# Designs tried in a protein design chat: VH-VL binders against Lysosomal-trafficking regulator (mv). Part 6

Target 1, 99 residues: Lysosomal-trafficking regulator (mv), of Drosophila melanogaster (Fruit fly) (q9w060r2686to2784)
Amino acid sequence: SLNSQILYNFAAKFLPVDGEIEGEIIITDLKLYFLATYRCRYFNVNCDIANITEIWLKRYQHQETAFEILLDTNKSLFFSLQNADDWKIMREVFCDKIV

## First folded at step 6 (VH-VL; framework fv_nivolumab)

Design F7 (from F0 with heavy chain D103W)
Fold by ESMFold2-Fast, scan of step 6:
Structure F7 (fold): chain C 99 residues (1-99), chain A 121 residues (1-121), chain B 107 residues (1-107)
Amino acid sequence: as target 1 above (99 residues)
Amino acid sequence: QVQLVESGGGVVQPGRSLRLDCKASGFTFSDYGMHWVRQAPGKGLEWVAVIWYDGSNKYYADSVKGRFTISRDNSKNTLFLQMNSLRAEDTAVYYCARGRYYWSSGYFDYWGQGTLVTVSS
Amino acid sequence: EIVLTQSPATLSLSPGERATLSCRASQSVSSYLAWYQQKPGQAPRLLIYGASTRATGIPARFSGSGSGTDFTLTISSLEPEDFAVYYCQQYDDTPLTFGQGTKVEIK
């Protein structure tokens, strides 16, 4: 279950091609979840950490607080973080996958 | 700058009604679940009610269920709490708070300054 | 409902000292726990969410730890502005519940 395995939980925006979705990123030992704060098409976006091939550091709105996750299916997930502390956590948690 | 401003508090007699308003600014109001949290004088915090981002779902604390009604007007960036059949135990500062995480559950990243409701004879 | 019990009720310390505040849940809330600071006459301010994640703008001296039923808020070195009441809150289940608060006061 999600609750029993949480390692980190922080505020984030999910950035599909058509907009911004406010929510939370939850990191467990097995999965990364994005849970939206409101009901929408992207309410629960998740991936297995084992399926992440690359993480690309990105700029969003001229700030280096965003990252793109590339999955082994050749699909990607794009996120923006709201503060520097959470950004530091993301860099450290996924240091082995950052391009 | 994100801001929540409550209004409508005052002194009312038991059994009467009062409506609280919460005006939001500085963010997209319709993207968030909104909550009311109260605090009796000298006491701790008590969650009162939540309304989903679109107004479609509402949940209440058992102590206010059937007496209080939460509502919102997304076109006016305003949250409401209609309080009926007020009791002395409802005396508290009422805070408007922005929910993070889920619509019916979550933590609160922004709070209004509060509005005092005193229910007394 | 999930009951949160905070201890101690009052913590009397001097500036520069370390403060350790406890929050215990009547059942597991995993990591769905937040901490708030409230100063007299003011609304609560979010400090920590997800048991250990510092909210935006919160100084590094504040840290949260724990999971399941036992949680701790630590202030590594008290500043004058840190003397306030602190509340924990769970968001694992409805109704949302708060602890009764711990008052950190000047010795």
Scores: ipSAE 0.000, ipTM 0.574, lowest interface PAE 15.0, mean pLDDT 84

Design G2 (from G0 with heavy chain D103F)
Fold by ESMFold2-Fast, scan of step 6:
Structure G2 (fold): chain C 99 residues (1-99), chain A 121 residues (1-121), chain B 107 residues (1-107)
Amino acid sequence: as target 1 above (99 residues)
Amino acid sequence: QVQLVESGGGVVQPGRSLRLDCKASGFTFSDYGMHWVRQAPGKGLEWVAVIWYDGSNKYYADSVKGRFTISRDNSKNTLFLQMNSLRAEDTAVYYCARGRYYFSSGYFDYWGQGTLVTVSS
Amino acid sequence: EIVLTQSPATLSLSPGERATLSCRASQSVSTYLAWYQQKPGQAPRLLIYDASNRATGIPARFSGSGSGTDFTLTISSLEPEDFAVYYCQQYYSTPLTFGQGTKVEIK
């Protein structure tokens, strides 16, 4: 049946309204996951790729390393990556799946 | 049906270069991410590199970054590994392996028979 | 990187016996774990993917189980052709990594 595979993972920060959380973004063919580095907080975020309606390139601390994902539920997820090269790779992965 | 055939292995001195080829047949080569995996004599398996289905993105194990280059020619159904600045610890059987669908890395459903690279003085 | 540790390093068993092989991950890999069989002089052969799905053509005596960090490959009754080295591999994240292998050998 349907097999979900990890395509790539990236060091990242999740940016909630209040503060920032270090972790990793994992992208599969079906889902995007964010797993916090500090597991004592047990913080995990995920969404289905199919439910992503928009991805917006954002700046974080004067660099093109951030992006915002808009879901079909009208919820937004805001992340920053370590560097612009990781973001370019991530953008190319998503372009094949989002539209 | 599905076949992966490696070639280009041999004996080389440290500091020299070799190119490995992997000829694919029996499937639509351009639909799959492709990998190189190696195995030193008497040791376990070590992932080396991946290239996306269209050749646009590549990732390497830290042990080979800056020395090895993975590439592909989808019109010829051929995967390549250019190995520069070879070291004794690069001595291994090198396998070509098919990842699942498009640009995904993942598990390997088909492997070539391997080609031996020996780096010795 | 994610480290996979296989145990035991060697299993010495007779044909007809049950073999149980363990693979432990340094962090959760969910169910993104595969098992391979390798015989001397041959390329590895896929046995199990997604922790528990048997690959096409693989005999029913092979089964996989587990999730998160602890995984098991079971061979319910060893046949002579099953004496080989077995590797687990995670594809939860890049770089892809393998365990060091478990050798199943004749007693």
Scores: ipSAE 0.005, ipTM 0.577, lowest interface PAE 12.2, mean pLDDT 81

Design G3 (from G0 with heavy chain D103E S104T)
Fold by ESMFold2-Fast, scan of step 6:
Structure G3 (fold): chain C 99 residues (1-99), chain A 121 residues (1-121), chain B 107 residues (1-107)
Amino acid sequence: as target 1 above (99 residues)
Amino acid sequence: QVQLVESGGGVVQPGRSLRLDCKASGFTFSDYGMHWVRQAPGKGLEWVAVIWYDGSNKYYADSVKGRFTISRDNSKNTLFLQMNSLRAEDTAVYYCARGRYYETSGYFDYWGQGTLVTVSS
Amino acid sequence: EIVLTQSPATLSLSPGERATLSCRASQSVSTYLAWYQQKPGQAPRLLIYDASNRATGIPARFSGSGSGTDFTLTISSLEPEDFAVYYCQQYYSTPLTFGQGTKVEIK
């Protein structure tokens, strides 16, 4: 379970190549989580907020609804948001990281 | 133990059609995205097509778009590639390859041994 | 489409030597890059995924590094069975693409 206060949560898709996993992004004071139920199994991707180096805005399905989180480990996570209000939350939380 | 076995290759004249089959065993076939990758004699690897785990989405290389159709039958653990309007440049060994479990594609952890398709009179 | 360029085209080395193979992408693929080994008459074998993770059963002498556009596969000390063709592959976006291959041959 989450051991930190949840500050924000919103619907999102995790975007591996040629796939979409529908779930929820949860932002705490320390971590970002992506949680889903995928094929009747629990799915969890997470990272420490302190380890995020850059966030790049991307287009998905001809709209600016996707973003890539780059970690200091040289790994990245690619997500799509459902609406413009979710983008506003991301921009406010990560204003110093967004390129 | 995971196994992928291709069949259906052979010699065919330009403009004709062939269907390739890939029989999967040793894993839950319906949990994985599946790919076709080809290799022309003496050349490198070329990605051809992907089909998602449930058959809902398909993507093709531009060189085969409109001519090739990827499909699957999860009840038979079988992947298919229907190849129409074949050209000399389609001559290659065709490999069936497995994508990732919880992500429907990506890198390929298991490959079949390939089946040779030769487009020539 | 993302183009992957491998260099050199051919490496002529002796057993026991270090092999360093390069793969460069025309645009960033982050860490969504894999390396494969192919021996004559055989299907490719996965060596490295996510740029640096060794696949199950792959010897420790194989290592991968890099991110973004520049990637390296290193074989620390070549064994006789390592003389083969090596391919990089990106899975950052469709269409999925492979490099043209680097042949590691005995000198």
Scores: ipSAE 0.006, ipTM 0.601, lowest interface PAE 11.6, mean pLDDT 83

Design G5 (from G0 with heavy chain Y102W)
Fold by ESMFold2-Fast, scan of step 6:
Structure G5 (fold): chain C 99 residues (1-99), chain A 121 residues (1-121), chain B 107 residues (1-107)
Amino acid sequence: as target 1 above (99 residues)
Amino acid sequence: QVQLVESGGGVVQPGRSLRLDCKASGFTFSDYGMHWVRQAPGKGLEWVAVIWYDGSNKYYADSVKGRFTISRDNSKNTLFLQMNSLRAEDTAVYYCARGRYWDSSGYFDYWGQGTLVTVSS
Amino acid sequence: EIVLTQSPATLSLSPGERATLSCRASQSVSTYLAWYQQKPGQAPRLLIYDASNRATGIPARFSGSGSGTDFTLTISSLEPEDFAVYYCQQYYSTPLTFGQGTKVEIK
């Protein structure tokens, strides 16, 4: 059977149209989750890694490394990393998807 | 030039222990995740274990978990595999291999020449 | 664990012929797939990584394609030195796994 265990976790901001949500990105072998630090309406932000089509680097106003995950459903998730070193994790885990 | 040289292989009895070393040269050892891969005589390749660039994370194949321990000494450019409670099915050529980057992700651009471990009698 | 199945087990071909080797994964591995060549008594040699990128020094006759669960290694025109065993390997998730190998041999 498949097992789903935490491979990586790091601090991040989820960037919906209406603001910024502080939290943590958790990457398992099957999924990427975003867990908000405080309870809010974005309590179930996640995607299957297999559904990720592209990841685009973006600039964000706070000079953080930001990125957009594009899914095969044409939906997207926009995040900003708080720690520049955590971008190494994103580059290595999703190297083939980064545009 | 990148080189990986394994040592420590030999013939051992079931239930005994053996330690394999892999000496790296020609690159910044501390920048890479390192792996052990084995191949039983006449069989295919089987991934054994990985250790991250700084030694902070380790992962093992289920067949060796609890018996084998991977470690590294970045000051000596050396990767280790401590093999305890050896079984006949552990008989294989053991390769050390350089991972993709600093983490557990691996395709292996460089391999050692391998060291034979025979568990018998 | 992700199981990789290679086919055929053996390809018997002559120099100059095209070789097509298949690797199928039990679940999607995206493009996190590599191909290796192994000759008797030698360590494996990386040919292709990220499904389609040739490793440094690998001749242009080697090419890889595919994504998800279905992958192909193609050798456009076999040279004598290309008769060997070929393995695919996924690095999408731990444990890392290899296919069982395809032997390319002279007719």
Scores: ipSAE 0.000, ipTM 0.579, lowest interface PAE 17.5, mean pLDDT 84

Design G6 (from G0 with heavy chain Y102F S104V)
Fold by ESMFold2-Fast, scan of step 6:
Structure G6 (fold): chain C 99 residues (1-99), chain A 121 residues (1-121), chain B 107 residues (1-107)
Amino acid sequence: as target 1 above (99 residues)
Amino acid sequence: QVQLVESGGGVVQPGRSLRLDCKASGFTFSDYGMHWVRQAPGKGLEWVAVIWYDGSNKYYADSVKGRFTISRDNSKNTLFLQMNSLRAEDTAVYYCARGRYFDVSGYFDYWGQGTLVTVSS
Amino acid sequence: EIVLTQSPATLSLSPGERATLSCRASQSVSTYLAWYQQKPGQAPRLLIYDASNRATGIPARFSGSGSGTDFTLTISSLEPEDFAVYYCQQYYSTPLTFGQGTKVEIK
């Protein structure tokens, strides 16, 4: 879509029901993207920031660096960050949506 | 205002190398993923390669892997395609194209006019 | 790789008629599908992105629809300048791929 500037970029894993996909989270003023290469395929998951209803802080593999985004469609996206500093920034950016 | 201008095309013999340049203007070049797309005479479009906004990640079509290298110089607003070990089937018009922002998912909102590369003996 | 199949290969119509062009993907591409128009000697021009969003400056007679594996480009009433080759393109996964094209020509 039309996104004028990258605000944040985090190394991350997308966590579908049955696996892990390593990639990056890109946050702009309008959207959150997860971009990766998975099984020789370019993989893209994205959502409008305005459609995020709740963010739940989670543990993944015994680290407090994961979060689950709940969308207004009642679909969720589950991510794990690689870096504690990035997780702190993520929490600050989305402070008003964290449950 | 947005412009992409390709250069470097020409006639080369099989097995030789050629470098294509794409000069961008009218937008912040470093904010966008950039692509090369080619079209053989009388044929359809074929995606060739992409490079991320900062040059850190690159992807190639299988037909060119190991022979072509995409690169960029953000200080000069220029995209490059280094083509090695050229084959007759590489004969095509090569287009420089802007991807959707930094997003490598890449539909192309702006295209250059193309530069013709002919590989023949 | 994801294969896009366009049909028909050639569509012969008169000005004023409706054109319906199909693009089918070998696997789901969600809504990550774009349509381009190409005239002889010119670079392609973006018409539709994200399956149904019209690009800036594109006339209202062009519309796109579909999701998953089946997509359609419709031109509601052909103008003389619309006789061209049309390509679909997926950007769901690498390699990015194009359909083989549909030529819309005058009867």
Scores: ipSAE 0.005, ipTM 0.592, lowest interface PAE 12.6, mean pLDDT 85

